# Designs tried in a protein design chat: VH-VL binders against Flagellar basal-body rod protein FlgF (flgF). Part 16

Target 1, 245 residues: Flagellar basal-body rod protein FlgF (flgF), of Caulobacter vibrioides (q06171)
Amino acid sequence: MDNALYVGLSRQMTLRRELDIVANNIANANTTGFKVEDLMVRTEQAKPAKTLDGSSPVKFVMDTGVARNFTQGPMTKTGGDYDLAINGMGFFKVQANGGERYTRDGRFTTNPEGILVTQAGAPVLDDGGGQITIDPRLGPVTVGKDGIVSQGAIRVGRIGLVRPDDLSTFAKDGDNLYRNTTNTAPQPVTDAQIHQGMLEASNVQPVIEITKLIEIQRAYESVAKMMDNTAELSRSAVERLGKIN

## First folded at step 4 (VH-VL)

Design K43 (from K05 with heavy chain D103E L106F, light chain S92I G97W; framework fv_latikafusp)
Fold by ESMFold2-Fast, scan of step 4:
Structure K43 (fold): chain C 245 residues (1-245), chain A 122 residues (1-122), chain B 108 residues (1-108)
Amino acid sequence: as target 1 above (245 residues)
Amino acid sequence: EVQLVESGGSVVRPGGSLRLSCAASGFTFDDYGMSWVRQVPGKGLEWVSGINWNGGDTRYADAVKGRFTISRDSAKNSLYLQMNSLRAEDTALYYCARDSYGEYVFGAFDIWGQGTLVTVSS
Amino acid sequence: SYELTQPPSVSVSPGQTARITCSGDALPKKYAYWYQQKPGQAPVLVISEDSKRPSGIPERFSGSSSGTMATLTISGAQVEDEADYYCYSTDISGNHWVFGGGTKLTVL
């Protein structure tokens, strides 16, 4: 009994994780800059403890993780002076949770002090790691393709775009923020452009995610039914074995 | 009671075609992956083809790839195997089997049919 | 083509331990499954995922896998255990499922 139950429980845990990921994708289908996630199953080599005879056979273990798809989402025109979208692979830098964080979400605004901030109030950082301060009295702000922020003739700063050498080193740290998990700082990028008055939409494809949700729910129910049918299957197997001559 | 019943086995000439059917009952058909496994009389087992719960993923043994097509019909709770360009070596008892791990795994077959005999001869 | 290798036959006396081996290069990374088939009957799954015994299968059946070899063990074999035993697994790609050639177990 334990065997069919164990297999069912393991599959249910994997399906539950996949369900949570797909549900989160659907919940963020309309979230600016959101990147779709998928369950990643990995196999890692492991060595069991040595036996009394000194042998050390090699075994493999299955591990599951989350993979994030950083492909660019469609861009939408808003006309907002502080709405920014990145065309190409790069990330905005923000100051949050006592450290430098990264995001593709360009829904910015100014706080009462005139500092350019995210919707959560986190300062957007320039290429030198400082804050960008907008003076409302100097007129409308213009952001160039290279990230230079100007008010008329006055250069206010430059929004710095960065990219890690390996995108998998960016870990989620709250909604639409990423944390660098390595000691290697992200590098400035020159092959990405900033577009003022535009926002990058989520790269979630709702129809695909809804289809996955239905499939996962059916799979979860199937596994539950398989586990519930353990007694019937066991009885059927015993009956069939009894008929074998 | 969970059961699978195959049908459609017949004598066919080389190069001919045949369609096998498997009727499922006693369980929610659409929750399970299904496979066809064949056995030459008196010889060993050979996996032929598998299909997931909705028919979106199909797999084939190299020996039958391009000649056989597995499919399913949820409305009829039935599994099918369309066999084209039949060869003498396709002669076997064909079993319908349910995958006990569900729609994304092929291999742990907990329910089998009784089999349907296909003979390819001149 | 990937193959799983089994001995053609194994013979034991009633009450003795029978061991049936299955060899394949992908077995360190892929699970092995074991099926019992008696004459004129459909196969029965006796061991799944190397070592898991399905509900209804007698406690005397057990499985293990080490390196490129999977083993089905029948402790205290009984006359009713006489059957053909097949191992089943995938190649390294996971796209090709294969049965071993089968082992005829005789209990006399």
Scores: ipSAE 0.000, ipTM 0.388, lowest interface PAE 18.3, mean pLDDT 80

Design K44 (from K05 with heavy chain Y101F L106Y, light chain E49Y; framework fv_latikafusp)
Fold by ESMFold2-Fast, scan of step 4:
Structure K44 (fold): chain C 245 residues (1-245), chain A 122 residues (1-122), chain B 108 residues (1-108)
Amino acid sequence: as target 1 above (245 residues)
Amino acid sequence: EVQLVESGGSVVRPGGSLRLSCAASGFTFDDYGMSWVRQVPGKGLEWVSGINWNGGDTRYADAVKGRFTISRDSAKNSLYLQMNSLRAEDTALYYCARDSFGDYVYGAFDIWGQGTLVTVSS
Amino acid sequence: SYELTQPPSVSVSPGQTARITCSGDALPKKYAYWYQQKPGQAPVLVISYDSKRPSGIPERFSGSSSGTMATLTISGAQVEDEADYYCYSTDSSGNHGVFGGGTKLTVL
């Protein structure tokens, strides 16, 4: 009975983790730059996948037992001067949570000091690791496909795009941010472009995630009920044995 | 805080129609499955119908299938029950109840309204 | 039609243990839930998932399920526990919710 209980407990914990992951995906279906997550339970998840344009292969990666799909989400045209999307595999650098962090969320703005920041107020870093300061007196900002930030004829800086050699080294660190877990710095990206006036949507497919949620909940119910029945039989058997002894 | 408020109950003649409403507040309505449960005065509870988070899947008790239609409106945070071809045996207090996250009919009805009375008589 | 069977009434003295049973063929694979209803009030969930007590429910309430029978236990029943108690589960398909016929608990 112990063996059946251990098997059931293991399956129940796996299903609970799957449930939490799917629920989190659903909660972030409309979060800019969010990447869908799944538990790696199939060999297929280890294979490289193609991005939306079919030309840039991306590997499924594990993050503490969770596979994260970094395939590019749909692009939405916003027309905002500080709304930026990355076409290709790369990450913006920001200074947050006590260090350098990485994100695909390009919903930027300026603070009162003119510094380019995330919605949470974290500075966006240039290719040298410094801040980018916009002077509102110099007129509209333009961001080129190579990340060069200009106001008229004046070059303000260059948005730094980076990519780790192994995407699995990036761990979640709060709202749509990733932390480098290794001592190897991410490398500058030359095969990705920045599009001003666009945002990358989540790559979550809500209907698929809701279907998974319902299926996982029902599987969890079945396994949990099996465990409850097995535990009750074990308790009954131990009680009878104890009374006889 | 978390609240369900039913309305629309009235006296109707046999063969008539009636639409019940349930206004949800204090929680994210679209995260939950919802159900209607009825109770004949002085008698027991009977599950009537359930609907999932987005309205794409609905279930009905055999006694009401083909006559009642459950629906929801996410913009209004409201649940509805359209009752057609009403019979004397549909006379009951109708409760709106919140079920499980994303799905319905599981039976963890942790939030209930106070009910709205439907009387079918001539 | 699938049914959950409960005794119509159970009587206990204050401080005694009350046990209310619920029988159904799908209970080995489907969870049971228990609801308390006092006159003129909406039902209150007192036990979920066979044996889990929701926040705010007194510790004297407990539940169990074995085979085709679920049981609600009230250890040291009090006068305020006098109410109608309903079990709930789904049929084997999971497509229909089913309430038991209800049990009137009398204390004293």
Scores: ipSAE 0.000, ipTM 0.414, lowest interface PAE 15.1, mean pLDDT 83

Design K45 (from K05 with heavy chain S100L L106F, light chain K29D E49D; framework fv_latikafusp)
Fold by ESMFold2-Fast, scan of step 4:
Structure K45 (fold): chain C 245 residues (1-245), chain A 122 residues (1-122), chain B 108 residues (1-108)
Amino acid sequence: as target 1 above (245 residues)
Amino acid sequence: EVQLVESGGSVVRPGGSLRLSCAASGFTFDDYGMSWVRQVPGKGLEWVSGINWNGGDTRYADAVKGRFTISRDSAKNSLYLQMNSLRAEDTALYYCARDLYGDYVFGAFDIWGQGTLVTVSS
Amino acid sequence: SYELTQPPSVSVSPGQTARITCSGDALPDKYAYWYQQKPGQAPVLVISDDSKRPSGIPERFSGSSSGTMATLTISGAQVEDEADYYCYSTDSSGNHGVFGGGTKLTVL
């Protein structure tokens, strides 16, 4: 059937995309701050197609997207002065990819100029949107639960934590970063705390992701075989109907 | 050209260990699942183990589960099979094979190496 | 354990049609594959996904699958087609690859 073949193709594409997402989750099971993703399938009512007779049925088209689970991952004590974890819902701000980006990956360091940066060298932004500069002459850095960065009695800055009104508006922008897809700026948060000397692990549960991978592979094969069987049945029917004695 | 070259096969006594290697060339190794398939001289083919494109999913035949470990190294474009607690019944030519479906493992193969001989004998 | 069953041997005369069968309970839901192996050589995929012929495989090779039985057909068999033929699929779980016992094709 034409309809069965179309449904099979749509389902096969959806399963392939879900397979890619699950594989990516497994690949990032040990990535600091990584958030597990799932395929989000939406069904939209398509406008009726017009035939030569002017009649057309209403039909649906599937639309797919990505849903991300921002549930906090386990926290590990590292003892590193620039290793930071967020307890609660908030994001670090960094200057990357031509603009302001957000992350939960707190594996920071200083560059030769003393600027607090990510592992990729992107500056970590303070609550005012500026860079944080550490002066080695002032001794070791202490980061308080409220984000205040100090060296002894000297306050050098405050790490700004922000949160969007809707977490679904944050889209992945490479290197464990998120970009804001809306015109509404993320708001400062006061109900999250920063812990120095700790890192947030991935919230991926490998056993669950591997189980999903196996199920998707089986479903993909079943759909593909169903499509092949449907195409062969259609060919056989055409051949039988075309036979004239 | 697409090529798989196995190595590491030798004569070993029962209870011993061996590590087989398979060097891949001519294609993007990380896009493909890989498998090991063995053949006892004069007998048929037997699937041994498979690994998906990123190493996150590994599968084993019941006969080798718990004794063999499949792994891969993308930096070296190489597949490995660590064989422990070897038995006489593990004597076979071991083939490296590329998965037909690419980045996941269904166990079907389009490209095969020439094999490396493992003999378990006292 | 799950097995794929093939006849141990099939004999045909040159130009005759050879049919090699493969039976397994999971074949209604899983694809069958066919490999040709000549002495001293690695296996060669001759049929994929029940019925697809890979590039470079002669058109005399064809495959089909119906219910629990897959069939490899060689129309007008030639002496160079003498080889061992193996069917291959996965078990119902999809977790294990399974080869048939192999069929020795003789073209005499």
Scores: ipSAE 0.000, ipTM 0.411, lowest interface PAE 14.6, mean pLDDT 82

Design K46 (from K05 with heavy chain G102S L106F, light chain S93Y; framework fv_latikafusp)
Fold by ESMFold2-Fast, scan of step 4:
Structure K46 (fold): chain C 245 residues (1-245), chain A 122 residues (1-122), chain B 108 residues (1-108)
Amino acid sequence: as target 1 above (245 residues)
Amino acid sequence: EVQLVESGGSVVRPGGSLRLSCAASGFTFDDYGMSWVRQVPGKGLEWVSGINWNGGDTRYADAVKGRFTISRDSAKNSLYLQMNSLRAEDTALYYCARDSYSDYVFGAFDIWGQGTLVTVSS
Amino acid sequence: SYELTQPPSVSVSPGQTARITCSGDALPKKYAYWYQQKPGQAPVLVISEDSKRPSGIPERFSGSSSGTMATLTISGAQVEDEADYYCYSTDSYGNHGVFGGGTKLTVL
């Protein structure tokens, strides 16, 4: 009885986590640069508890995390001079949350100082890790496919694209930002290009996510019914024993 | 001179297979996405398949998904379309086309070949 | 399945303005492209990204897009402009290329 309830609670916790992830995907189906997430369940083998009569059998512990699909999202036209999309696997570098962060969200603008920034005001970094300053007196900005930012004949800087050796080492750090979880810096990208006047849309497939949501809800109901039956059996047993008194 | 030259079109029986080739010259092949577009004689244009500039992303029209495979070979500056389980409805002039932008898988097709005719009949 | 809708034919007198429309629900967020095809020839791109005229295309060709409708305009149509015109775009998710059904322009 205790074992069945424990298993049910464990399954409900996993399903709730999966539900939250799918709900978040649906909520971000129209968010620029958003990458669809899936539940990653890792089973850890725990050391057996020691007792006076010896060790118990090995127990498994479920560890849940998030896997992110970095597959290219659809391109959407905007015509904006500071709207940038990446074709291929690469990330923009920004200075945010106390350090260097990475993003696929190319909705940029300039601040009052002329610095190229994200919508949240975080500076976009060049290939050398510095800021890119746009001078409004020099006319409109052109961004080449190699990331070179120019105003007329004047080179203002170069937006450098980077990629980690293992995409799974990038962890979410707020809205559309990723942080590097390793001691190895992401490397410059040679197989990706930047395109001005376009934005990368979310790679969420709404129909697939809605189907997952329905499946998760049904699974959650199934587990709840199993637990209710177990609780009913427990209550019945207590009531029968109580009648003996 | 920017040029696309298709080849491989032939008469094939239903259920047969055929491989189309497109030789590109006069531009840096790996900077561009490529597509196959077909046209039934006397009818309109229909997009068949597209491949991005590095071959990492391929897309297919629903009518050909699972039967056709698009691929490219950077060393040979060539685009291919492997056509399996051919049907009478696949009879068309097949054009090789270059996306006008290196960034779009399905951008404007600024360069077209002359087409290669595929006839599926018994 | 997602479709781009064009009128099957448009007629115009030489020197007058021809307008060919293309309707699609994804056009507010996706660029429209226009192709001219003459009998026995491969298509030719005449308008790129809603309104941009490629090098070598006569100035009488122009394009615009507003909401779910893209329009190809030929100001002062000439006899040599007689052809089939196709709009092209992608579906809402960028998964498929989509051509309109084509419009036969007659210049009489």
Scores: ipSAE 0.000, ipTM 0.485, lowest interface PAE 13.1, mean pLDDT 83

Design K47 (framework fv_latikafusp)
Fold by ESMFold2-Fast, scan of step 4:
Structure K47 (fold): chain C 245 residues (1-245), chain A 123 residues (1-123), chain B 108 residues (1-108)
Amino acid sequence: as target 1 above (245 residues)
Amino acid sequence: EVQLVESGGSVVRPGGSLRLSCAASGFTFDDYGMSWVRQVPGKGLEWVSGINWNGGDTRYADAVKGRFTISRDSAKNSLYLQMNSLRAEDTALYYCARDSYGDYVLSGAFDIWGQGTLVTVSS
Amino acid sequence: SYELTQPPSVSVSPGQTARITCSGDALPKRYAYWYQQKPGQAPVLVISEDSKRPSGIPERFSGSSSGTMATLTISGAQVEDEADYYCYSTDSSGNHGVFGGGTKLTVL
């Protein structure tokens, strides 16, 4: 067995994972609330990051060999009544089929029953864990910076915002959702505000990701050529050894 | 009282270096992104650089990228701008400004400004 | 690079309505902000997020944004409103802050 072939295979697997992550970042450069990811090599036993002086870090979190950057993306105005963006570190709570989940994606709508839901139909939860029901007869909805949902003078509810004590405990669970991996409930936040008519854009920087893609592709080609050359040399050696019989 | 006070402006020769400081008081410094904005004498405003609440994300105008470095120190409630390879066109009054919207870079308006510190690059 | 375009000057008589425009192709998706600057002073935010008036700003100041154009309106301009006005926004990427070239308002 050639040592170079084992090294090349291992490197190809790592580069393939990096390529998949970068390609996913590029594919989600225009996805509302998407957080950029990068590959980090670590053991199966890697521990979650701890808070700094009791406050959660808001930028960079490890997640099963992938680091996720929670830095807030640019805010884009839409004017949509149910488009909501969070200013600051917080997450919307939603009731998904698998349980309570968390998201930064504020592209909401109402279902036929008047319930405020995500694009996938999951109810958006108020600060008490209940649903928010909009009555179309009462006119347009306004959402205050504190999350209070109103129709004219009538208060409908308050959108709940939460944050885990340690951001590393939030794991990706499809469709722009995060799952809490611990038994410690996320805490309500008071240092974040909600803006109606705005959406948080992806924090992906396409130029940086495209540069990474090019570099990874070149590295992959180099490894592939190295392996091809090694395989050819091995084949030639086998043929030469066969002739001595 | 919410206040930003810049210092460090001086006369420097082309190719020289200078470090600007901005002291923040009257608010929780770590809740806000910060920026440097400059104004060439007799001309308009130009955004130079921005930094998020903990210094982990920085942005730069193309004119200064690679020459200037923005940083902050939470323990001292201070913002800094390290300026290297200075050019005549860097001559300006440099303002320290607070991003009003939140803790990320370029989060919104600049709602609090300092008085500015003058940087003159000349031989 | 991305640029916000303002007229260099606008002149009105006291009590008349002043309108200052700001054009940029990213304005449909990015908020516009307006700053007032008087000689020897730091800029003061007069309009936030296209149309919101900060606390302490007189009611005669208003803002709007439609398509690629944002407008600052001063209804019943006063002599004390004489100043340079700058629009501000980010480029389409959100990675750079951009100021307009500034408009000198004369109230005479």
Scores: ipSAE 0.000, ipTM 0.438, lowest interface PAE 16.9, mean pLDDT 82

Design K48 (framework fv_latikafusp)
Fold by ESMFold2-Fast, scan of step 4:
Structure K48 (fold): chain C 245 residues (1-245), chain A 123 residues (1-123), chain B 108 residues (1-108)
Amino acid sequence: as target 1 above (245 residues)
Amino acid sequence: EVQLVESGGSVVRPGGSLRLSCAASGFTFDDYGMSWVRQVPGKGLEWVSGINWNGGDTRYADAVKGRFTISRDSAKNSLYLQMNSLRAEDTALYYCARDTYGDYIWGSAFDIWGQGTLVTVSS
Amino acid sequence: SYELTQPPSVSVSPGQTARITCSGDALPKKYAYWYQQKPGQAPVLVISEDSKRPSGIPERFSGSSSGTMATLTISGAQVEDEADYYCYSTDSSGNHGVFGGGTKLTVL
């Protein structure tokens, strides 16, 4: 009889986590390179509950996680020399937070030393794991589809693109960065292209996220109503059971 | 093996401060809400404070609100309780406990407990 | 402040049914949980969400909740069940965890 209250409480906890994820997606709908997140629900069959009809399986939300959709976002032409977008499945490699981190956010710039850096000042790494230094005396920078950085006829370096064997092994590590959670290093990719003067937009679809927000609110109301009705029924049952027959 | 290990308990004077730590191992720390529960030796259990899975929401018992601060560090798999303006009534064994639902402590239970760390506030 | 009320002690003979009650005004809408604590040991969850028995807890333990009262039932109590039992829930706001005062179960 109290099973509905238990399920309702568990569902409210899941809905609250869903709300956090949807709110974060909406907040990052205009963030370059952002990848939309969804709640990954892990539900186990709990110990069978006894009903009037006998034992029936009960499913509970036992564990929750976050899944990221790495689907390509739309590309926007900016014309910036250091604005780079990846066409295909690959990640820029940067040196941040005490190690190697990965990102799809190609809003780069140069620091006073001429080093190619992220907006936060983290160096962008070449295919050998080193920094890329631009000499302003050598003229404008051109980045080819294969990542080769040149100034006129001079090759400055090559932007390294990498991909893990399993995208689910990348964990968020602030500032639109990902950390590799395994001992297997991401591998260089040759099937992705870099486009200079373009940025990859977020793959968040705001209308879809707003719709999810409304659905979560309705689900909260539904669960609250169910729990309220179940409490009323429980009170009624106590009264009936307390009577002498 | 899932375990919680508390540390930091000591003898302090009234008005003093103390920081308790709890080291978690054997499970994904960020999937679970955490709580501190205390027990005066020979007496009953009292819930002190709770924190949700990402540290974005904290709750406190009225007896400690404004004096104690609960926090967590995902990189270190650790839970903390900063205790300020200590009173004789805060003397107790302090347990670190894992919230069964992994989201928040309200309505949730504690399925894993540490061994406790003793705090004595004495003049 | 909100309180959960338990009897301070319950005594049964081996093989008898022990019933420990927990009363609170928020219990119609909030789940009750039960913990067993033996001397010198940390508490052990024996019943969750009013009536759920965690893995490893003997079949003789059961729980129920109706109106403002939750009940822990030990059918055929054994000597090893002698311990302090605490109910736990939240207040009506859901913002505070609350333990009952505890019940000492004696099996003699």
Scores: ipSAE 0.000, ipTM 0.400, lowest interface PAE 15.2, mean pLDDT 81

Design K49 (from K05 with heavy chain S100Y L106F G107D, light chain T90A G97Y; framework fv_latikafusp)
Fold by ESMFold2-Fast, scan of step 4:
Structure K49 (fold): chain C 245 residues (1-245), chain A 122 residues (1-122), chain B 108 residues (1-108)
Amino acid sequence: as target 1 above (245 residues)
Amino acid sequence: EVQLVESGGSVVRPGGSLRLSCAASGFTFDDYGMSWVRQVPGKGLEWVSGINWNGGDTRYADAVKGRFTISRDSAKNSLYLQMNSLRAEDTALYYCARDYYGDYVFDAFDIWGQGTLVTVSS
Amino acid sequence: SYELTQPPSVSVSPGQTARITCSGDALPKKYAYWYQQKPGQAPVLVISEDSKRPSGIPERFSGSSSGTMATLTISGAQVEDEADYYCYSADSSGNHYVFGGGTKLTVL
C-alpha cells in the first residue's frame, strides 16, 4: 500500500492511543493512588541494505508502550482505620486476577469474615503472602509505620510492601492494579512507611492533561486532513524519494 | 546528644549566591526527613524547603522555587541549602529542622538547630 | 496562595484556659501541628497530628481540629507558657507547607 498513507494511518493510530491514555488520566484525576500515564512511541523504518531501485517499498513500524510516572501523589488525612498511604516508593500486595498484584490504592476495608480487602474485595497480603484477618471484637486496629497491624497488644500481621528493581516492569492489570511482567520477584522495601488514616491522591495534573487532550484532538484532525489532501501524491513522493542521483 | 548545627550564613549582595550547611549528630540521619525553616528576627516562621529521608522527594515554598535547592549527603550526615539569585526578602535566620516521627515528610519538626543568619544587603 | 489564619494575640490570667485558633481551607483533610517559641529560642513542637501530645509536653496542652479550624488549648495556663504559638499544615495539594502568622500568648 502507499507508504505516505501508511505513515499517516500509523500516526492516527498513535494519536488515538495518546487520546485514550490522556482521557484515562483525566477520568482518574480523583482516583486514590492513581499514577499518571504517558505514551512511549518508538518508530523504526525497514529499508533495503542497498538502494538499487527506488520502487522498493519502505516499511514504517510504530511500537508503542505506556510509561507511568510513579511520583508520590499528595497525601490527605481521612481518619479511617483502614485508609492507608505509603510514604516512599512501595506497593501494597493483593490477591487478584489469578495471582499477586500490586497497588498504591490504600482504600481498604474488612469483609464479613474479617479479612482485610480492597474495595473490590481482593485480599491484602502480608509480608509472607498470606491474608490479614481482623477480629472486630478485639477493639481498634493500629497500623504502624513498618506495616505491623495490631489490635491492642495482639499482633495481627504485617502488611507487605514491595518494589520491583525496575518500575517499568509493572504493567497495568485492571482497576489501579499492577502486574509484574518479569520472573524476578519484587523485593521487600525497608525505605517506605505506611500511614494509617491517610490516602495518597492521584498525581494527575488535570490542567496539563486537558491541554494535552486538546492538542491531540487538533493533531488527529490535522493528520486526517493531510492524508485526504495528499492521497493522490504519495506514490509520486515515494518514487521520487527512492531514486538516487 | 541529638544535635543540628547550621553554618554558612553571611552578608551577601542581591543577586548573589550562598550555600548553607547543617551537620547532624546523635541520631540515624537517614531515618529522617529534613527541612529548612526561616524567620526574620522578631517576625514569624516560614517553611522554605524539605527533603525526605532518602533524597527522592523535595519540596519548595513558592517564594524560593527555582532559586533554592535542598540536598542531603548521608555519608557526611549533612543537609544543604543552595541559595541562588538572593533577594532582600531572603534575609532571615535559617533553621535546620528534623522531621518529628521520621515517617511523614515535612509534617513536623522535633529537633531544631540554633539557626544561621543570612543578610542580603547592598 | 494558601494561608493559615491565627489571631495576633491572646491574653489570659494565670490558671485560666487559653484557646488559640488556626483557620485554613485544607484543615478538614490535612493535619495541624503546633509550635511554641519563646524569645531567643528555637521552636518546640507541642501538638502533633491535630491532637497528639509529644513526650515531655505538659498535659495541660491539648489540640483539636474540626472543619476548617484547628484549636490549641492550654488548660490552666501558667506564666511559663507565655510565648508565640504557630500552627503548621499542608495546603490542599500537599505540595506546599505553611505556618500560621503566629499568636502571642500573654499570661498576666
Scores: ipSAE 0.000, ipTM 0.413, lowest interface PAE 19.5, mean pLDDT 80

